# VH-VL binders against q9nrl2r1430to1533, part 278

Target 1, 104 residues: q9nrl2r1430to1533
Amino acid sequence: GGVHELSAFEQLVVELVRHDDSWPFLKLVSKIQVPDYYDIIKKPIALNIIREKVNKCEYKLASEFIDDIELMFSNCFEYNPRNTSEAKAGTRLQAFFHIQAQKL

## First folded at step 21 (VH-VL)

Design m0d (framework fv_erenumab)
Fold by ESMFold2-Fast, scan of step 21:
Structure m0d (fold): chain C 104 residues (1-104), chain A 121 residues (1-121), chain B 110 residues (1-110)
Amino acid sequence: as target 1 above (104 residues)
Amino acid sequence: QVQLVESGGGVVQPGRSLRLSCAASGFTFSSYAMHWVRQAPGKGLEWVAVISYSGKDKYSVDSVKGRFTISRDNSKNTLFLQMNSLRAEDTAVYYCARKPSYSRATYFDPWGQGTTVTVSS
Amino acid sequence: QSVLTQPPSVSAAPGQKVTISCSGSSSNIGNEFVSWYQQLPGTAPKLLIYENNKRPSGIPDRFSGSKSGTSTTLGITGLQTGDEADYYCATWDDSLDARVFGGGTKLTVL
């Protein structure tokens, strides 16, 4: 662990949140908006939850942080067909994440 | 050709019941969440209820909760709205509508032609 | 009251252009996609615009949508008598956890 790793996680989450393609990932999907989402997606996650976990120092390893971000993208591609705005945003944001994650 | 056709509307007295049906064709009905939306005479659109593709998850607007039950029969490609304890305020044209199967879509396409429910003494 | 505010009516002559506004807040239009529906007299609503500015197949390009901040507009150019209808904006509201519709705008073509 360490304080420097947690600062790096916070900076990366802030960069993801500010990215134009973050809109599908900012908050959990509403069950009223999409009633079947939680029947398909068993481990829901969003950037607001990941940011809270960073702030509470719940990630002990960089791999745990990376796994949660990758889970978020995996959920997006599992639920949303490839031709949707969500899947396209997810593909671009995931590519951005992979470049930034090299600094971790 | 993707189509939704409603039926079962009519004129009833307050406190009575009606069951609306929506027959779907031209798409895989069992893959889509389905909605009911209503419109009172001379008024705007009001969302009423939604059902998941499997039928397990159901949600409705507070004003009809406990009185209206949404259900579906995927083997018959049919959506239902059971309306109990009807009130004058429930007088409206009732539309069934399909929601696209992706996580942030909130719009409806297509809509049925609607069926009219009039609750009067 | 509607959480999305539209003018109750708008009017113009054939061949002209009109814009219909829809105003909301940060909990709805400000952070969610907007759609627009056309309702001809005695008919069901028809999707005109989705995801702020996209048209379904079959909708002519004289219909356009745009979103800026907490407001959205529907633009109609080359106005035709057959465009006389009620127009509704619609979106999701995060605070209400509900779909919301504007009060509707009646377009009259004189």
Scores: ipSAE 0.607, ipTM 0.873, lowest interface PAE 1.4, mean pLDDT 91

Design m1a (framework fv_erenumab)
Fold by ESMFold2-Fast, scan of step 21:
Formats: sequence, structure tokens, C-alpha cells
Structure m1a (fold): chain C 104 residues (1-104), chain A 121 residues (1-121), chain B 110 residues (1-110)
Amino acid sequence: as target 1 above (104 residues)
Amino acid sequence: QVQLVESGGGVVQPGRSLRLSCAASGFTFSSYGMHWVRQAPGKGLEWVAVISYSGKDKYSVDSVKGRFTISRDNSKNTLFLQMNSLRAEDTAVYYCARKPSYSRATYFDPWGQGTTVTVSS
Amino acid sequence: QSVLTQPPSVSAAPGQKVTISCSGSSSNIGNEFVSWYQQLPGTAPKLLIYENNKRPSGIPDRFSGSKSGTSTTLGITGLQTGDEADYYCATWDDSLDAYVFGGGTKLTVL
């Protein structure tokens, strides 16, 4: 627990950020770039926000960290049809996450 | 066939208003976000405004904010740009263009043929 | 002036190959997809390339796109006189929160 989990969360977020398929997830979707996004997605999140929460010790349980990452993927698949580059990147990055999350 | 046809351009004096229209056909207009892009004589392309598929959310570049209003009527498959307090720097060909559905990756396809707005004394 | 830099002109003979560069930064090309447009004299822009390297239906494979770091290039092989046009790159800029276009490149086929 605790210290070991925080180190693991930071390492995993860094690996996700550096993955080729992270581009849809690095920052919050812009309201100007995608005007409809926030009408459909009620709990927006991105890797930069998750990383800030890790650094501020806001995750008390590994399940809370995993839930935020899964929310990020869920939002991607809710907004983007399966044939989009965003959905395809999300599918690959989510699979990578599930393998790495076994370390938690 | 997928088409966008602009109209409403003309020659006006500074401070006047124009309303541009873009008539869409050949696709489900209500499923797509839409853009206005302009091009001053002999210059490059400049993005002006975007509107969501529903018309609920709309944004424009700072240089036209408060003067230009983008809107749409999905029942008539028509996009509008209301241009108030026109300035000489607004002189351009105005194009409407379609945004990809449900995609963060944005590009402009198709484009209309454009309508010319000249603001002069 | 523009945040995306293109050469103002490029020229080559029929049948030759040209590349048109477009340079940006980490806030635009480095993080976002790029598209390319062809504008024939007196006409509206036409999409040539989207998402860095994809062609819409009807665009011949002699047009290609590539991206490396904060730069992108449009390649045109087997040049034809009908390719004389202005070419523009475009992307989203995270820092400006706006869509941006390159300054344009005039292609002349001699």
C-alpha cells in the first residue's frame, strides 16, 4: 500500500503518456475544437488531470486510480464511433493499461 | 452528391451588416458540425467560426467575437453567419465547410464555392 | 505571422516530384493531426490529405502526406500541369485554442 502504490501510479501514468496511442488522452478535449463534447460527456478527464491527482496524493485506493483511467476510456468510446482514429487508439491504449495495471 | 452552396455576399460600407447563408444537400446536415473559413484577397485561409451539430454550442475567433454570430437551421439544412459592424479587414471570400462527425481529429470536407464580401467606402 | 510555416513557392517540371513542407510546434503539429488542401485558381480549397497521411476517396496516390515531430510534408509525384495551385496545411493549436492554416505554397509546373 501507500508509498508503493503512489510510485506505481506515477510510473504507469508516465508509461501511458509516452505511448504512441496516448494523443487523444493527454489533455482535456477543447470545447472549441469539439463543441458537442461536454453536452455528451458529463465527467471529462484526461491523463494530465490524473497525473496531477497522483502527484497531490488524491488517490487513497488503487481502485480510485483505476476508475479514473477507465472513465477516460469510457468517455472516449461513448463520444467516438468505433471506426474513428480516437476509438482505435483508445482500444489499444486500454489493452496496454490492463496489462500494466496487473502490477497494481 | 454532397454539396455546400454559399450566398449573401456583396459590397457594403464599413459599419453595415450582412448575413451569409450556406445551403447543404446530399448528407444528414443535423449530424455534422460546421465551419466558416475566410480568405482575404491574395492571402491565405483563416478559420472564423464553428457550430455544433445541434446548434447549441458555437465559437468564433477573437477578431470577430461580438460582431459575427454563427447559427444554423437544421430543418432547412442551412448554416448562417450574421456579420455586424463590418470592417475593411473583413473583406474576404467566405467558405462554409463540414466538420467530421464525432471526431476530435478535425479537417474540412467538403467546402462550398464561397461568397465574396467586400467592405469599402 | 502564421504559426505554421510553408515555403511561399515551389516549382518543378512535368513528371517530376516535389515536396512541400509545413513547420509548426509542439502545441500544433507535434500533438495534433494535420490536413492538406489544394486550391486551384478561382476555386474553393479541396481536401487532399487528412489525419497526417490518409487520402479521401478520389484523390490519386501520387499525393501523399507524412509527419515527423513538429513538421509535416505533402509529396506530389508524377507532376501534371493541372497540379498548379496553392497548397495549405492545417491543424489545431492547443495554445491558441483555434484552428490554424499555413501561409500557403504556390506550385508552378514549368
Scores: ipSAE 0.657, ipTM 0.874, lowest interface PAE 1.2, mean pLDDT 91

Design m1b (framework fv_erenumab)
Fold by ESMFold2-Fast, scan of step 21:
Structure m1b (fold): chain C 104 residues (1-104), chain A 121 residues (1-121), chain B 110 residues (1-110)
Amino acid sequence: as target 1 above (104 residues)
Amino acid sequence: QVQLVESGGGVVQPGRSLRLSCAASGFTFSSYNMHWVRQAPGKGLEWVAVISYSGKDKYSVDSVKGRFTISRDNSKNTLFLQMNSLRAEDTAVYYCARKPSYSRATYFDPWGQGTTVTVSS
Amino acid sequence: QSVLTQPPSVSAAPGQKVTISCSGSSSNIGNEFVSWYQQLPGTAPKLLIYENNKRPSGIPDRFSGSKSGTSTTLGITGLQTGDEADYYCATWDDSLDAYVFGGGTKLTVL
């Protein structure tokens, strides 16, 4: 991808990381903390990994970046019941992402 | 009532083995990841091991790896801790505990009453 | 040494408010939910507070939790003699990849 796209991706990731509802998404889930997580979630991802991919210019298209963010939310809703603090944070952060992503 | 009851503790010489049991009742045992936590005399709490609801995934603290094995029998609603090559430092009250399977959950509820393991000096 | 630091003891009079602190770092309390446990002499730990400030069914509202930065506190109002116990904070440590517990605080009712 282009330099303008990479700058926009970095700005959006920084905004997501700084959001109050980012806490479930900052780092990968530990297999010691949640031993069944990786039996259920086959494509784990977190904001620190996405940010690293942006910084290493691994996203060639905006769609690839958006897909990784959407995968992150999809994993949250697949593992966590609707009434959990994790799922509620994910719902709010996903809505924020959809608004900000329209500016890409 | 949701309840956990441990058994199998005792006094043993260093190098011996013990098998602890934890009998669960009042909830769907097979739906929960289960934990062992210990407490040395006059000391704080230390996490020991976890097992996934299916029994497929098992993890333990480094100090007991290769010596302790966590297992479960979902048909009997029972959690186990096989403790081999026991050391004086393993002397503690051993608690089984349930934790919710949420991606960031850190709390334990309920706890069993504990079973005491004393490894001779 | 405990990764989470609690005062070894605290004392208060019946009917008073007591606060028990628990201090950690950005890799644990700063980034993770905190829980609190009460342990009466000779008994198992009992969950008092989870997810920083939530109470399980059966825990009276005179027990409260709060978190600010890398520290958390347990508050007990209307202190009763039956509150004499050891109190432990607990959380997850991202850098250690481990559950961590505070060293415990002995509460004495004067």
Scores: ipSAE 0.730, ipTM 0.892, lowest interface PAE 0.8, mean pLDDT 92

Design m1c (framework fv_erenumab)
Fold by ESMFold2-Fast, scan of step 21:
Structure m1c (fold): chain C 104 residues (1-104), chain A 121 residues (1-121), chain B 110 residues (1-110)
Amino acid sequence: as target 1 above (104 residues)
Amino acid sequence: QVQLVESGGGVVQPGRSLRLSCAASGFTFSSYTMHWVRQAPGKGLEWVAVISYSGKDKYSVDSVKGRFTISRDNSKNTLFLQMNSLRAEDTAVYYCARKPSYSRATYFDPWGQGTTVTVSS
Amino acid sequence: QSVLTQPPSVSAAPGQKVTISCSGSSSNIGNEFVSWYQQLPGTAPKLLIYENNKRPSGIPDRFSGSKSGTSTTLGITGLQTGDEADYYCATWDDSLDAYVFGGGTKLTVL
């Protein structure tokens, strides 16, 4: 069998993915679905990208991992007005993240 | 009052061209992604094309790619669909529709009343 | 063929409840918001439901939407003769990179 090393980052990303409010963040926004997204958001990111970076050991510091998660939320709030389902989901998921990140 | 009004439809022979227009009023046209959706007689709805706020980015369904070009003139609050090399299967009512700019929105509101294109055999 | 499958027709009596199903896959309904449209004969489609279960202003609460897994359902209670129309579900498809519509369901009020 294969040997897997699980990081605290991997566990936290899995918890975020399983959260009911993760739907705006699971994958990158399609440029065909939302043609204006990438003209406004210059550093796109999503949970699938962050999880891949964790698995490839690309985060050397906890702060780098936290910065990518915060960038994901920042992008959501930058693009989406506050009254949207996306922004509301982002607010709730960000609060959940801050509680879980205390374990890091 | 938000309104979309299509025009430019008609009856044409195969291989000919038509240009459809969609006049927008009651909202800031330059702040919305715009779409074309068509419906063949007695059939369902088919998404055709989308255009970004500025008109810089354009995408269309494969069945019309290279033949149809979506464009817009924000100074005139007008959306266009240039249809070249028309085929019998392009016969449909063509609707323009507005989509909210949210990152995960998948709905269209409002729709225009439609303009009919008939490609005669 | 349609990537989203709806029954071609449904019928019920005035005052009854009817449900219209729409089935897709993980590349569309399973991962995306769903909307529903009403098309009265000779008219343009009208938004009935967006983001799975929300109603725009002016749509009565007799209309409801729900989504479970890769399927979505439009519910209509207190059915009225004016509800006779074609109903379409719609969403985004990740595999096709396109918006997709169901084949449509014709609702007849007896």
Scores: ipSAE 0.740, ipTM 0.896, lowest interface PAE 0.8, mean pLDDT 92

Design m1d (framework fv_erenumab)
Fold by ESMFold2-Fast, scan of step 21:
Structure m1d (fold): chain C 104 residues (1-104), chain A 121 residues (1-121), chain B 110 residues (1-110)
Amino acid sequence: as target 1 above (104 residues)
Amino acid sequence: QVQLVESGGGVVQPGRSLRLSCAASGFTFSSYVMHWVRQAPGKGLEWVAVISYSGKDKYSVDSVKGRFTISRDNSKNTLFLQMNSLRAEDTAVYYCARKPSYSRATYFDPWGQGTTVTVSS
Amino acid sequence: QSVLTQPPSVSAAPGQKVTISCSGSSSNIGNEFVSWYQQLPGTAPKLLIYENNKRPSGIPDRFSGSKSGTSTTLGITGLQTGDEADYYCATWDDSLDAYVFGGGTKLTVL
């Protein structure tokens, strides 16, 4: 049920947060740090926001949780050129996510 | 081939104004976020201001807010810092610097050679 | 005091190794990439290390960076007289919503 799904989402978010390649995704990008970010990225999201949504039981289905994680990666690849450390970290973390998400 | 060259520094009395310029070459200036960083004599580096690609969004450190305005002219590949109501504490070498336009970049490369501003009575 | 704490000075002889520390908090080094800058006397700062441990083209491998928790270190091996300079760590601070620099460390070589 819902309780088991919530625990699975929390466990997966914790695994993502603890991964060496999570650094681009831990928190929202500051508009002062990166003034052009929000002109390009229309649906910003980060692991801290996703974790909060999990804790508030805002995900009814695994697909909604997966969509938010995929949006996070999509934003990374849209903003950052492929040769950046951000895009490379995103590629590795996304692959890790896809393996772990098979448990959902 | 990427180069930044500052100018406009000088000696000025407290309460007066100066406008600094930074001429950019060797890259597509209009596609990069630009920064001003300063260094008081014998002291460390202090971030001053940042400006977006278009010049629409601009932010500065609290100590200069309302007195300094960062701006840019993309048609001339030039970054500006308008400094009003100058104080003795604003005495510093002012560097313009480029930050890579990546979501988590925290490093500046290249830097200009700097231009010296001395505020004295 | 700076938000990022560095020792004010360090000294060593040619050929020796030095380590320069930079201590911050969870609002800066703990959550962000760190960069290091070398400033030779009378010159502009030069990027030496970026993203904790990467070297720009042209920086020799005797310069290294590392990060652990809320601290970062710059290592210099095979020290040369031309390494006499001020060294600054730098990062972003989430609490201040600003870029922050360490107070700087003056390296003296005999």
Scores: ipSAE 0.678, ipTM 0.877, lowest interface PAE 0.9, mean pLDDT 92

Design m1e (framework fv_erenumab)
Fold by ESMFold2-Fast, scan of step 21:
Structure m1e (fold): chain C 104 residues (1-104), chain A 121 residues (1-121), chain B 110 residues (1-110)
Amino acid sequence: as target 1 above (104 residues)
Amino acid sequence: QVQLVESGGGVVQPGRSLRLSCAASGFTFSSYYMHWVRQAPGKGLEWVAVISYSGKDKYSVDSVKGRFTISRDNSKNTLFLQMNSLRAEDTAVYYCARKPSYSRATYFDPWGQGTTVTVSS
Amino acid sequence: QSVLTQPPSVSAAPGQKVTISCSGSSSNIGNEFVSWYQQLPGTAPKLLIYENNKRPSGIPDRFSGSKSGTSTTLGITGLQTGDEADYYCATWDDSLDAYVFGGGTKLTVL
């Protein structure tokens, strides 16, 4: 449990942040960049928020961590049409995440 | 042809109001975010405001917040910028511009020809 | 000063090539897509490059864009007198929560 699980979450978040396809997910979407985003997406999340939750030991179970990452991808595919750079980046990063998450 | 044509500029005294219009043609106006960008004489470009497809969501640069309001009338294919409490530093050519892509990456194409606003006493 | 740094001017002869640099930081160019605009004297800006290196329809391949780290470059080959203009880079800045433009570069073709 505990310490080993948190170390694994930290390692995975760092790997996601460093991935070439992380750019749509690093920070919350800006209202100025995308004025109608928050009319559509009701549970916004990003890697910086997830990383902070890991650092504050807010994830008690691996499933809670995985749920937040999956919510992030779900939001991406809900908002962005599949032919956009964001949706393509999300598809590749999600596949990378599924491989890495097998270690959890 | 996709085209934007601004109007409503002029010479106005400080503290007064002015409303700019931008007439759009050649595309489905209601399907695009629209922006205002300005350029002071001999200076570079400065982003001013953006509006969502329906006109519900509006955001502007801090220096004009509370004074300028962007709006649109999709039935008339027209974008507006209501400018209140004008200051000398608002003197600029004002361009309307379309965000052509649904991607978060913002770039502007086309731009209108611009309309000149001069705030002087 | 501008958040994005461009040289104020550049010059070259007809038929030559030039590069115009645009330098930023990790909060803007490092994390976001870049666009480039041409502004001929007395006219509105015109899109040359979007999403770092893509050209809109109608822009000749003499114009190219590239991005590396926190910097981006506009390349122009086969210079023509009609290329005399101001050139601007633009991107989003995460720290300022704002769109930012470079200060502009005046290209003179002598």
Scores: ipSAE 0.649, ipTM 0.869, lowest interface PAE 1.1, mean pLDDT 91

Design m1f (framework fv_erenumab)
Fold by ESMFold2-Fast, scan of step 21:
Structure m1f (fold): chain C 104 residues (1-104), chain A 121 residues (1-121), chain B 110 residues (1-110)
Amino acid sequence: as target 1 above (104 residues)
Amino acid sequence: QVQLVESGGGVVQPGRSLRLSCAASGFTFSSYWMHWVRQAPGKGLEWVAVISYSGKDKYSVDSVKGRFTISRDNSKNTLFLQMNSLRAEDTAVYYCARKPSYSRATYFDPWGQGTTVTVSS
Amino acid sequence: QSVLTQPPSVSAAPGQKVTISCSGSSSNIGNEFVSWYQQLPGTAPKLLIYENNKRPSGIPDRFSGSKSGTSTTLGITGLQTGDEADYYCATWDDSLDAYVFGGGTKLTVL
């Protein structure tokens, strides 16, 4: 065996962050940029928060990690109509995630 | 035809108040976030404030926070900017502008023609 | 200082091509959509380009936008005297939690 500096969860988060379609998901949505976001979305999350939770070893099960990523996509599709650039990016990134998550 | 028309600008002394109006026509006003953007004489554009569809959520740039209040009356298709405690650095042309709903993308279309506010002693 | 850097001025002859640059960082252009505006003397800004490279109805195809990394450019071909104006880029800045505009570029067509 080798020594791993990153967990499987962190490897996957890094892959998501590096994807061209990650831009809507990198950080929490600003209330100034999107004034009604938090009226609609009650459990906000983003890749920077998920990565922080990974680094603090807050995910005990793969299902908990997967649930947070899926919540992020669910929020995207709940807020953004299907024809928006955000929803299209979310659809492509979610498909990428499902392929990579098979390694977990 | 979509149109925005500002009014209410003028010349005032420091510390006084003005209320700007922006009359919207040609689109469903209640379906859009609305913004105020200003431009000081000979300078560039500076974002001032935003308001949500219902008027429930409103935010402004820190330099005007507590002095300026954005509001809207959807029944009259009108956007407002209440400007209190005016300062010389608030001197600018004030534009109202529409932003697309639901999108985080930064773009404004249309813009009004602007109304001039001059704060001088 | 503006967080989005544009050249203060550019100039070219009628029929020529120009590009106007707008440089930012990962907190703005790198992760956000960019728009471009034309402001003719004494008039309101007019949207030229949105979402990096899209034109609204009525904007001729000689105006184009492109984004690469933390920079964006406005391209204008077949310059006309009526293009003499100030041009502004705009985006969102995550670090400032604010909408930001470039300092503007004055295009002179002589």
Scores: ipSAE 0.628, ipTM 0.854, lowest interface PAE 1.3, mean pLDDT 91

Design m1g (framework fv_erenumab)
Fold by ESMFold2-Fast, scan of step 21:
Structure m1g (fold): chain C 104 residues (1-104), chain A 121 residues (1-121), chain B 110 residues (1-110)
Amino acid sequence: as target 1 above (104 residues)
Amino acid sequence: QVQLVESGGGVVQPGRSLRLSCAASGFTFSSYDMHWVRQAPGKGLEWVAVISYSGKDKYSVDSVKGRFTISRDNSKNTLFLQMNSLRAEDTAVYYCARKPSYSRATYFDPWGQGTTVTVSS
Amino acid sequence: QSVLTQPPSVSAAPGQKVTISCSGSSSNIGNEFVSWYQQLPGTAPKLLIYENNKRPSGIPDRFSGSKSGTSTTLGITGLQTGDEADYYCATWDDSLDAYVFGGGTKLTVL
């Protein structure tokens, strides 16, 4: 249901933000920090954008929320080689997300 | 064997222009983002500009925006910094430095030896 | 003034241990990797530590890095006179959208 799902989305995004492996995902990647990022990644997203969408009630279905989180991880693995600290953090955070998302 | 060598520094009057070069060797230059970092006499380090490995994306610190232009020639393994409208506050040793590509890494390795720019009247 | 705070100087005798602190905030050290650089007089900076605690090839085990919360420290054991230099911490700042360096710490080995 609507209100229950919005509360669940808020709780889950807060848990993701608090996780030790959230650091690559907290904000959109800076053009100065990673100059070629937006040449490669065409649908950028981050936890602060997802949280804003939750707060504005832009997710009508749990699947839409899950799709945005999965897009975030997909972008990470597309840009960052497997042996990077970013890709390793993404792998661990995605596993944590999959466990928590079973409650949605 | 991996090295960066800067050149083009000198003494110039305020309002003049100077072009710095950084010659890269011992690695695939076209695969790395490149940076300029400067250090005023007796002061700390200050980031100046970055250019992507392709040369397509360029960004600089606000204090030099519109005056400095970073560029590269991958066929010559050379990085450039065109400095226009120089001010006394631009007096510094200018270093080129490499940053890992495909990473949010915030470290620079290697660094060049630096080239000194003195803006005086 | 730098957004990353380092003590301006530190000193110890040969063979002793020192730690150099670098304090920031949640917008930089708290959520980003830290690197440390050694600058001998008249030379370019040299990378000592990257990604908080990793050493590049050629840097001896005497140099170590650690990060806790919004602060990081550089540890140097078995001090040698050749370690006299300026030491800088560096990171990315999310709020400023910029690379930031500490103000530097001058190490004197008596």
Scores: ipSAE 0.624, ipTM 0.858, lowest interface PAE 1.2, mean pLDDT 91

Design m1h (framework fv_erenumab)
Fold by ESMFold2-Fast, scan of step 21:
Structure m1h (fold): chain C 104 residues (1-104), chain A 121 residues (1-121), chain B 110 residues (1-110)
Amino acid sequence: as target 1 above (104 residues)
Amino acid sequence: QVQLVESGGGVVQPGRSLRLSCAASGFTFSSYRMHWVRQAPGKGLEWVAVISYSGKDKYSVDSVKGRFTISRDNSKNTLFLQMNSLRAEDTAVYYCARKPSYSRATYFDPWGQGTTVTVSS
Amino acid sequence: QSVLTQPPSVSAAPGQKVTISCSGSSSNIGNEFVSWYQQLPGTAPKLLIYENNKRPSGIPDRFSGSKSGTSTTLGITGLQTGDEADYYCATWDDSLDAYVFGGGTKLTVL
């Protein structure tokens, strides 16, 4: 992909990681902590994996990067009921992402 | 009203087996992940095993892997711990405990009264 | 050894206040919710605090929890003789992929 785009992806991932609402998304959900998670979520992803993909230049298009971030939020809303702390954090972080993604 | 009651503990020789039961009442048992936690005499709490809502997914601490199996029967509102190849180090009070249904909630409520397992020659 | 460090004992008189500390790391307390449990002599543990600072129904407000960085504290005010118990902090450790408990603190009310 483009060097400029990859730098922009890294910057955005860093901003997401630093956000107060990133806690449900920093690492993959543990199958020991949440045993039924992987019965429901078929394409797990988290910010640490996305950041590693950015660093390894695995995103060829901005749309691929955006799709992985949106998959992360989609997984959150599929698994977690709306009244949970996870779903509320996801809603706020997704709104922040949509604003920041305009810089891409 | 919400209760967990353990049974099946006892005194056994090393290498033998025991099956613990935990009878649940006062809540929709099938809606909760369940855990076993143990406490050696005069020592602190140690997590042992967890089971998913359906019983399909189960995981245990490394020290008991291959020897202990957690299972559940939702039709009977009962949680089980099959303990094989028991060692002196497994001597403890065993508690069953409920975990909230939320994804990453890290707390146990309620706990059963516990059942004592003593592994001695 | 425990990955969550608590003082082995604390003591105070009836009516006084105490705090019990629990220290961990970024892989546990720093990134995860913390809960606290009371274990009266000869009984099962009882949930006192969940999600850092929330109380279950039936737990009086003289029990409180707080979290700062990689540490958490349990506060108990208006001590009563019936508070004499072992107290445990607990959380998830994402590096160990395991639930972890503190070593416990014995509270003596004299």
Scores: ipSAE 0.595, ipTM 0.850, lowest interface PAE 1.2, mean pLDDT 91

Design m1i (framework fv_erenumab)
Fold by ESMFold2-Fast, scan of step 21:
Structure m1i (fold): chain C 104 residues (1-104), chain A 121 residues (1-121), chain B 110 residues (1-110)
Amino acid sequence: as target 1 above (104 residues)
Amino acid sequence: QVQLVESGGGVVQPGRSLRLSCAASGFTFSSYPMHWVRQAPGKGLEWVAVISYSGKDKYSVDSVKGRFTISRDNSKNTLFLQMNSLRAEDTAVYYCARKPSYSRATYFDPWGQGTTVTVSS
Amino acid sequence: QSVLTQPPSVSAAPGQKVTISCSGSSSNIGNEFVSWYQQLPGTAPKLLIYENNKRPSGIPDRFSGSKSGTSTTLGITGLQTGDEADYYCATWDDSLDAYVFGGGTKLTVL
């Protein structure tokens, strides 16, 4: 049910935030730090936004939660070349997420 | 071969204007956000302004907001800084610098040689 | 005053090792990549270290960077007279939404 699902989403987000490779994903990219980011990325998202949506019970289906996490990784790979520290961290964190998401 | 060359500095009286230029070569200028960083005599480095690769988005430090305008001409591989209402505290060497287009990048490379702006009576 | 704190000066003899510290907070060094720049007298800053500990092509391995918590350190081994310069740490500050630079450290080779 609802309570179990929200607890599972919260626990998974906490695990992602604590992961060593979460640093590119913790907060939205600053427009001053990266002024062209929002010209390329049309649906920005970050772990702090996803966690807020979990806390406000905005995910009705596990697939909606998974889609937002996957969008976060997709944005990373769209913006960052594969040889960057960001893309490498994203690849490792995405693999970790896929293992944990099997529990959902 | 990647190079940035500034020009347009000089000695001006308070309240006057200057326009700085930065000529880029050896890389695809239109693919990079560009920055201006300044250094007052005997002092450290201070970030001034940034412009996106397209020129649509631009930001500056509060102390120059409304007085300085960053712009670029991608067809000429040139970055500009229009400086109006100059004050004594704007006296500095002005550097243009490139930053990589990575979502968390925090470093500048290369830097130009700098152009000196002196605001004095 | 700078958001990032560096000692104003350090000195050592040729061939010796020197370390230059840079202290910040959780909103900058603690959360962000750090870079280091060398500025020889009368020249523009030159990137020495990026992403805490990486060297650009052409920077010798006697220059190294490290980060621990909210502090970062530039290490220089085998000091040469040509290393006399000002050294600056730099990063991004999440709270200020701005790039920040240390106040600089003047290295003198005796």
Scores: ipSAE 0.708, ipTM 0.893, lowest interface PAE 1.0, mean pLDDT 92

